# Miniprotein binders against q56419: the designs that were tried, part 44

Target 1, 326 residues: q56419
Amino acid sequence: MEGRTLEEVQEEVFKRHGVLVPKKELEDLAKALEEAGLLLTEKVEARLKEEEEKLKRERPMRLAGLSYPEGEREARAFLEAFRASYPGEGEEARVLLMPHLEPSRVPEVYGAALAALEKTPPPERIYLVGVAHRPLKEKAAALPVPFQTPFGPALPDLPALQALDALLPFELFNTPLAFREEHSLELPLFFLKGRFPEARVLPLLVARRSPELGEALKVVLRDFPGLLVLAVDLSHVGPRFGDTPLTRTLAEEARRRDLGFLERLAEGEPEAALAFLGANPTRIDGVEVVASLLPLLRERKGKVLAHRLDLEAPTLSAVGAGTLVL

## First folded at step 18 (miniprotein)

Design od2
Fold by OpenDDE base, fold request of step 19:
Structure od2 (fold): chain B 326 residues (1-326), chain A 84 residues (1-84)
Amino acid sequence: as target 1 above (326 residues)
Amino acid sequence: GSEDLEEELEQAIEEAEELAEQVEEHEEAGRVDEAIEAYYKLAKELARISEAARRLGDEELFERAWREAIKAYDRARELMEKTK
């Protein structure tokens, strides 16, 4: 009862409802609430532990039937429709920056990613680096299990994951529960698995900048070549993120930050891209990922294929999304 | 704090020294799989030393430990390729 005495609760109930509840009934209720709360906590903890044990075997789909179709046939039609939403041609990618936003919000941005993947030779493996929207025990983490998709399971590259772990100053295989509902991996993986069904995957999350991750990956990529994918969103502006409702000025600033960030990355100047953001007042989501991967982004020139700032009308907020090929 | 980092560094050095001895014993005995595992563990401890050194401001140890981590990793990879 939030630190209130039984007498204070009795007085509040009397004031609100005109009923004097006997202290004994309040004691019994408090005890029942504590017992129920403890029981609920134990049940939640037991459920989380069971889910953690399941994540040792596989990561199930969470967004199938919501963000993308569950059925393979419908999922293929979904991919084709998204590709059709981007009228341009792609370029071969060695590094792909793509969004993890709800696909229906930015179809042409995902379409641009698919266009790039059409020009990309099938990789043996995909290094999929997402953003941790939940706390991690370490700066970064991996989940070395199959990820379910409508196109079948995305299988982990265990040898490459082991090699990466060997070069990190922390345990790579940490915080499995952070992967359970992490959409920053699931949504991009749908498109990647649909295009490259035979590619193995290294599902990685970054919570905080880890320069060590970029240096370790640079070594691992020598022996285990593959496509590097940065699954990141751009600016987050409006009331959902602590700003005023979206205005023309706020939208122009978000676009300026997004494009200025992507253009500097396209020039092979990732440090300049980070410096351009400064305190990151528009909350570009991918900052910690880019800061972790600097050794892999330096001197790589590429092209911005698409950008959108998408309005979420119910909250008068907006999220930036982009596709960059390096 | 700094004291915790110094303790982490000392522990990682001790573990790396033990692993270096184990690697030598496994290689001399022709236990290739055990040598590979020990080299990967050694690379990890050397990476821990490198990061602790960086955080403590020991730039020389930071760079040296990282180079040795890569060397241990490369040796593990070399042994893996020979066994395929």
Scores: ipSAE 0.849, ipTM 0.950, lowest interface PAE 0.4, mean pLDDT 92
Fold by ESMFold2, fold request of step 19:
Structure od2 (fold): chain B 326 residues (1-326), chain A 84 residues (1-84)
Amino acid sequence: as target 1 above (326 residues)
Amino acid sequence: GSEDLEEELEQAIEEAEELAEQVEEHEEAGRVDEAIEAYYKLAKELARISEAARRLGDEELFERAWREAIKAYDRARELMEKTK
């Protein structure tokens, strides 16, 4: 009914069905539809409240049967298949950058992450830092509950989370609903929990760059050593993301931006990596996480193990993913 | 705005001063769990002071408040280690 008058609706109904509906009946129908929309809003709000209460106790799998198998046996076979997609060897990671893109789109990139984990001593805990795809009440957030996986629950490191909260100028536990569908934590966690079943997790989201988060984490990591994981994707180009259709030139630019970003991070130069992107014309979504974590990335040298710009033929678009070890 | 941020800073300073007295009282009374909680709250208020100072452009207060936040945090950690 946007852009139409009731008279236009009345005329169309008569043309199609041969019935002349009085204007009052059309007005009553419009009012009833508006009231039904209000009732749906109240039901949605009640459902969201119920989901929020559930998330205060645990975070269930949302992508089992869609992005990875639900059963443990099948999930272990899935891990082995991804490892086999990267036939090379990894290197020990103190910091790991890995994607959160759908695993089947970039199997060798996830395989490279698994190869790095094979060279990494099992940590007591994993600082898993993803990208918030829903608004947060603050620049960053955590959810201090078990995250379910096919390999069992990934338990939160409550002492480390409480320590982190104590060093932040905002409440860390601030937006439970933002975690409900957050694949940037769930997808990497599948791989991390599969390889480090005893590690506890600090599940963190960044919505906007937070220099205070990086400074606080530097202190917390001193007392609670562990593996730092940046679960981020790289360039997003093409019509799905507001660009012209993907061309060879745009794809080459995206690859150049992705690799230039990763290589500068690998040289221990995170400020230079951010400066290299300028206005971020290819929409690398890792920038806010990197900008938050500068104190943890400076002067830490490493290696890019894998990169892929994955093409989406139906949308004429592409998304970049990489694996970086520091 | 800047005036709201200055009010936030003043409130955080007042709260931090009150918490500083509370941590001393709890430690002297042997209330270890309360002292730990108060030190964590003090660290958070000092972190709020530090962030407000950074946004106001007061580099000296920014750095000093952050160092004090770490001290309060470190004391809470020491007390927790003695208890456990």
Scores: ipSAE 0.848, ipTM 0.950, lowest interface PAE 0.5, mean pLDDT 91
Fold by OpenDDE base, last read:
Structure od2 (fold): chain B 326 residues (1-326), chain A 84 residues (1-84)
Amino acid sequence: as target 1 above (326 residues)
Amino acid sequence: GSEDLEEELEQAIEEAEELAEQVEEHEEAGRVDEAIEAYYKLAKELARISEAARRLGDEELFERAWREAIKAYDRARELMEKTK
């Protein structure tokens, strides 16, 4: 491999394409290259190009059989079990903030989202705004293709996506490879598609705050009404995120930040919610999404339905999750 | 830098002017689908002008370009609804 390690190739590919190629896949490619006399980088790039071409047609499930069942019958039973984990009743949502964390970690928070969706009339379309955990070319992106789910494909709203692109100062349809493994869309979409099988979807990712996105969406929502979903997590604390192991004090601070953020959003004061976080020392995941959607969140009153700070015991780290309706 | 933003602004203005002419030609010729496409492109260039102006601190141009972007968008939508 021209003196480069597999880790160096993995890092280079991640920097260039925003894709983390598994080390095992690189090992298999390297072995195949030793046999074929081909360069690893060229094969990786060719494979990524093939994957990018596939993403022009559809986004396949990546977490089926891992985070949720692949089969429709089992997937329906999964939804029912998650709904049952939340003992409360929901409220009608025009805006839904929900997590994108691994569902098994925060079942009652997803259950609260399902409870809200039960009280929500079926929307024609869902604006699903997730967090980009990979670099984007632009501040935000969309993927205008069907997303596979156990309930069938979630079809894109192409007219509404085109209208949104027309009002943005950048190309909305950028960085398709960032969507390939993005769980911030796949996980909430499972629940949304299961509840609203006929709704079209606008799958959006935010990497950095884009006030332009909120202003453009405000115009588009006039002509293309729908449910707005913020698929965001809350605080990220502990060793995985650069802190000391979780303590009572650190957990109390994370909860205070999470709840203080959600409560201010529930009061219709998204700027106050952002100001309350300041430098965001507990690393609330949804901050860039909220900062992008301020025009859509202002003066909307709502309710916090659920919150959890979930401990990842192997790393002594914790992630906050919440469900808010507006 | 500021020079790069001024160049981006100038390019977006030139593209918007060309698209405005194309829109007029398509509407006059009754080429509705082409007019819709050109209006959406025009709205995008006007949005680019608006953002470049904002970044340069030209608040008047920022607001004016955004209003014109919405008008171009609204015209595209009007034509789409008439063709359904």
Scores: ipSAE 0.850, ipTM 0.950, lowest interface PAE 0.4, mean pLDDT 91
Fold by OpenDDE base, fold request of step 21:
Structure od2 (fold): chain B 326 residues (1-326), chain A 84 residues (1-84)
Amino acid sequence: as target 1 above (326 residues)
Amino acid sequence: GSEDLEEELEQAIEEAEELAEQVEEHEEAGRVDEAIEAYYKLAKELARISEAARRLGDEELFERAWREAIKAYDRARELMEKTK
């Protein structure tokens, strides 16, 4: 392996392909390659190329059997349990902000999203806008293929995706490998597909604020109406994110920022919501998504249904999650 | 830099002009599918012009190019609906 460490290979693959290959997978590959006399980098590249070719046809489940059940029967029971975890009633959504955090961490927040979906007429299509946790070639991207779920494939709305691409100053269909393990789409999609099995989906990722995306989507939504879903988390605080261990003061500040952000969105003031965050010192995940969708969020009044700041005890860190209906 | 943006703008203008000619040729010939495709491509190039203009501080060109992008898009949509 030309004297490179596994960490160097991991970093190189991340830099080149925007994919973080788990160290354990690299170790297993290295072991297999030592037996075969092959170079690790070439095999990783060949595997990534094969995965990219597969992503031209479908996006397989990655978190089935981990974050949610793989089997349809068990998946339906999972949905029902999550809905039951939220004791309230929902409201009809034209825009739904919901988390993409590990569902088991914030069940009542997902339950609130399900409650809102119960009051929402079945849309023809869902614009599912997630957060790119990996680099994209462009500010935003889409993957125009079926996404696998326990409830069957979520089919893309190709005409609406094509229309959106036509109004963007960049190629929408970029960086397919960024979708491979992107949980910000997969986790919300489980709940959305379970509730709206016939809805087509536009799976979108935002890496950087794109005002152009919001303007383009505003035009596309005129001709291709649907439910807009912002799959975003809120504050990220603690050692995992560069802070001190979670304290009462830090948690209160995270909650203040999360709720202050959501409340201003609920008032139809997305610019005020962004301004309230300023430099975003608690690292609200959804900022770039909201900044991209301003034309669609303006003057829309709604309601905050749920919020939680969830402690990850092993790292003394916390992540905020919320459900907002507009 | 600004030079790269000016080159990008100039290229997008040239491509948009070519696509505008292609759209006319396809519409005159009754090649509806080709006209739709050309209109979507034209809308994209006009969107590129708009963004480049915005970044260069040409607010007039920014707004004009975006309006024309929507117009090209709308024309593609009209042709698509007529073919259903």
Scores: ipSAE 0.851, ipTM 0.950, lowest interface PAE 0.4, mean pLDDT 91

Design od2
Fold by OpenDDE base, last read:
Structure od2 (fold): chain B 326 residues (1-326), chain A 84 residues (1-84)
Amino acid sequence: as target 1 above (326 residues)
Amino acid sequence: GSEDLEEELEQAIEEAEELAEQVEEHEEAGRVDEAIEAYYKLAKELARISEAARRLGDEELFERAWREAIKAYDRARELMEKTK
């Protein structure tokens, strides 16, 4: 172990590459390396390099068989079950805000998204904007490769991605490893690809607010029209996020903030939505995404279709999820 | 710091000027694909100028550079559509 702990190696790899290697994987590697007389850090770096090179060709499924079925038939049945969990009808979406939380936690919220997609004409392309849960080199990033799904690959719109890159003051195609395990894209993409099999995708991640992204996208959307999808969660409260265990008061505050945020977005007032959150004490996940996309959200009126604050019982924590159409 | 931003701005201006000349040369020579590429590069440098200017508090340059970035982009798009 090179005189370092596994935790130190994990931290170093995270700092250098923005990848949190599971401790168990490091333990298995360390054991294998002790047997082989190899350095753990070098082996991890070599593996990450190989994974990065693979990500130049495609982004494989990471959550197939875990969060959703791997098989197409089962995946279609999964979509229908989620749609059935939302009893309402959807609205046509030009902009869709939907969750990226584990689907089984908020089925009706995903069901509401599917209901909206049923009323939405098949787009030529989908601008899928997720949240970076790992560090990015830049404020935002894209991965211009096919994303694997049970419904076949979601193909990138390379011309639109190139156009977007041309209007950004930074390199759009950065930090490919951040996409490797990013569920904020993979989970919503399952639903989107299942409904729009022929749509091309622009998989985007936002780490920090980038007003430049919104202005660039506004120009690009003129020439490359498509569905804008904000794959964002809402409040994150409880011990996992630094709070006390969930109380009625904390849950009510989380719901108030979630709904107040979504309602202001539904009114076409994204700046008011951000202002309403202030310091964001309930840690609404989608703040940086919304702050980046202000030019695309202004004056668009819509409807909140669903909201849920879902309890994670083992941690006494909760995450908010919502579906909004604009 | 401000010095780093000024350097970034100056570099982006220099690159944009070079790209503007390249665009002109490519268009005059009828090298459409090269012109398209150069226009996209020019748009990016103009976007960098715009952002650097914004961060430095030069609102006029911020707005001008962004407008020019869009023009360069639009010209690239126009050339692309003509070649289809």
Scores: ipSAE 0.851, ipTM 0.950, lowest interface PAE 0.4, mean pLDDT 91
Fold by OpenDDE base, fold request of step 21:
Structure od2 (fold): chain B 326 residues (1-326), chain A 84 residues (1-84)
Amino acid sequence: as target 1 above (326 residues)
Amino acid sequence: GSEDLEEELEQAIEEAEELAEQVEEHEEAGRVDEAIEAYYKLAKELARISEAARRLGDEELFERAWREAIKAYDRARELMEKTK
């Protein structure tokens, strides 16, 4: 480390590669370096290169055994339990907005998504649009490889991905390392693959609003029909996000923003939903995804099936989650 | 800046012109797979032209280039369906 802190190495790797390596992983690498005589940065770069080469073949599970079961039998029981947590019936979805938050925090919201999927005919393909929590080289990206799940690999729809790339003003297949740890795809995909085992997937990430993505997808969806899934969370409030500890007033404002956003989407008014948020003071994370998909959301009527603002007690912070069908 | 966008636009126009010629040559020669690939590349460059034009405030070129991108895409799709 030549006098550098782990934080400095983490920042350097983030700046160079757009990957936030967990401090614990850097600590483990640093301990291993005393034995290997390698510089931490060189070892991190070599590891990232190895991971990038693996991502050319498949995206492995990162949250198996943590957020959901690794074994297929246990994973099926997990799905059933989550479905049971939502007492209502779903509706057929052409567009599904669902969370990507840790499932155990908002089980009934995922249960509502499963209820909607029960009423949805099995799609040939799923356009899964998540939020990039890491920098992308472009406004959006795709990873055209199998995503591992307890139910087997979610296979990419390569023809539809190629068609989408052809209509974008940037290279769609960028920043593969951003997908390595991106939970905004992995967590929703567990539920989607469990319900629709034969569906192909288009795993997409949005970092910044790309109106071009929505226009391109509108054309592609004509020839490659499928279910559109917005894997987004809602408000992020409290100390983890730069606010004061959660109060009744702050929670009421977060809920007002979340529900006001979802209700306007349910009315087929996505521009009104964005305008309602203004400066987005409660930090709804799905805004860049919605702003990118406006052509696909306009005039579509739907229903809010579930909403929750979930308290993270250790940080006195809260995250909103919702399920919307269109 | 605007200069970078103008350069991006010029480059995309040059690439699109070359690809348009390649598409014609491939179609005339009956090289269907090569024509499909060239049409998808052409659609990409036309999409780049469209976005550069939009950012520069050239609404006419923005709309025209996007329409042509869709046509190139549609032609690729038509050729793909004929080969099944």
Scores: ipSAE 0.851, ipTM 0.950, lowest interface PAE 0.4, mean pLDDT 91
Fold by ESMFold2, last read:
Structure od2 (fold): chain B 326 residues (1-326), chain A 84 residues (1-84)
Amino acid sequence: as target 1 above (326 residues)
Amino acid sequence: GSEDLEEELEQAIEEAEELAEQVEEHEEAGRVDEAIEAYYKLAKELARISEAARRLGDEELFERAWREAIKAYDRARELMEKTK
């Protein structure tokens, strides 16, 4: 009934079905549908407010039993299996770039992250910076609550989060619902908490590049030192992402963009890494996070430990993932 | 629009001036916890001034307001360390 009058609807029903429905009955039906729609909207709004209140206390696991085991013993075995999928050695990291793609799709990339963590002294806290997949009210957000994991709760570093909020020109804590299903924090956190059970966490999301976030973090890290983790994926190519079906040429372009980006970051040249991507034709998610964190990435040299462009056969699409230590 | 940014800047300046007076009052009265909170709020308003100035193309105010935000933040941290 897109802009049609009741009379037009009545006429169309008659033409197609040979039945003339009285105008009064059509009016009654329209009112009932409007009331049902209003009640559904109110029910959804009430549910979202309830979820928001729960998120002010804790962030529960959403991917246990789906992306990683729910039980602690099985989760520890899972962690060890991922480490074993990367036969190489890691290097100490002050900054770690790791994926948030489904772990079973890129096991050696997560394994490389674990290898780096093995060489990294246990930090007091982890600045975990993911990519918002749902809208934020601001360029970036945080959720200052425990995040549940099979290894126990990852506790927030409340003093550091409050300090960070004090240096930002926007409200940091005003989009709790964006964290409800955010896998870019939950999936990396499983690996980080399993390796560093004592570290507190600053769970951060970036929706749009925020140079002010990087400048504020530079000050906060001076007073609250810790491990900086960029939890980002790389290229996204193929029909799921608006392209034609994946071809060898498109896949090779995505790999070239991914590796060129990572290599320039590894040379301590984050501006050059961003410039190399230009308009970001393969849709690397890491761009907004890197652009936010430039002051923390400049002049930090390191090494690319792993990369994979993983094929999504059902969608004829691919997603890139990598591990970089700085 | 630009008029919205100018209004944002003016509001942030007014709030920062009120907070600057509050931190002075709290410090003089020995209300340390209140001073810490007011310094954090002042740092935030100065960061808002800095960002609004950057978007308006006022590089001098952008840089000065950011330096002042860090100073207010540093004063809050200093007070916290004294009360440990």
Scores: ipSAE 0.844, ipTM 0.949, lowest interface PAE 0.5, mean pLDDT 91
Fold by OpenDDE base, fold request of step 19:
Structure od2 (fold): chain B 326 residues (1-326), chain A 84 residues (1-84)
Amino acid sequence: as target 1 above (326 residues)
Amino acid sequence: GSEDLEEELEQAIEEAEELAEQVEEHEEAGRVDEAIEAYYKLAKELARISEAARRLGDEELFERAWREAIKAYDRARELMEKTK
């Protein structure tokens, strides 16, 4: 590398393409370049372009064999075990808020989501709204391609996606590379596809609050009814997120904010839920999603089925997860 | 800045006017699929007008453009349902 660090290349690619390339991928590319005499940046850009072209056809599994089983039989046993981890019964969902955290960290929270899905009639389509952990060109984006799962591909609802795009003041089909490794869609989609194998999907990401998304979706949902799923985590506290190590006080504050947020959503008061968070000092992940979907959350009463603040011991950090039915 | 938003608004108005003419031409000619596509494009430009107006503080144009966006969308949907 002509004087640049891997971190500088990562930052440059992030600034140009909105993609955080993993250091390991950059290291592998750098090793391959020492052999090929190409600049690392050019090779990274060429690789990203190739991945973007692949994403025009399908979104492959990235977490199969890691976060969930790759094989269908094992995947079904996985779903059953997660459902068994939640001892309660679910309720019918019109809107489901569920986590996208690593499933093994919060099994009972995913179990609660599965319990809700058991009481939910099979939808024709699922509006799956995740959190963009990578920059988007616009406030929100969609990827109108099949998403691979152990249960077969989750097929996009192209007519509903087209209808949604028509009502947005920006290009909905932007930043396909942001979907490549986005776990906020992949993890919930495993559970959703396992429960509703015939449902079409609208895979959506939100990077920044888009009130126009909620208004557009409100119109689209009239003509294209379906299940709305908010795939969001809650508080992110501790050293990984810029805080001190988790203390009792910090954990109590995270739980208070998580539960206070979910309870206000359960009362059909999403604006009150947002206002309750203020500057969001515990970094509730789902804030921008909820802020985008206000028209769809207003006046809907529901129930909090599960909540957990899960400790990541190696980093003394914690992430909140919850399941809410509306 | 505000100048960029005014330019975006002006461009979106021009595009919406062109699309409104195209919709009329397609409907008069009985080109239903082309009319549907043009209505969806028109709805998008009207949504752009609405958002630009909102950001500029023109509440009347914001609301009017959004209503017209929904109307264009609804016309597209009506045409789609008649063709099934």
Scores: ipSAE 0.850, ipTM 0.950, lowest interface PAE 0.4, mean pLDDT 91

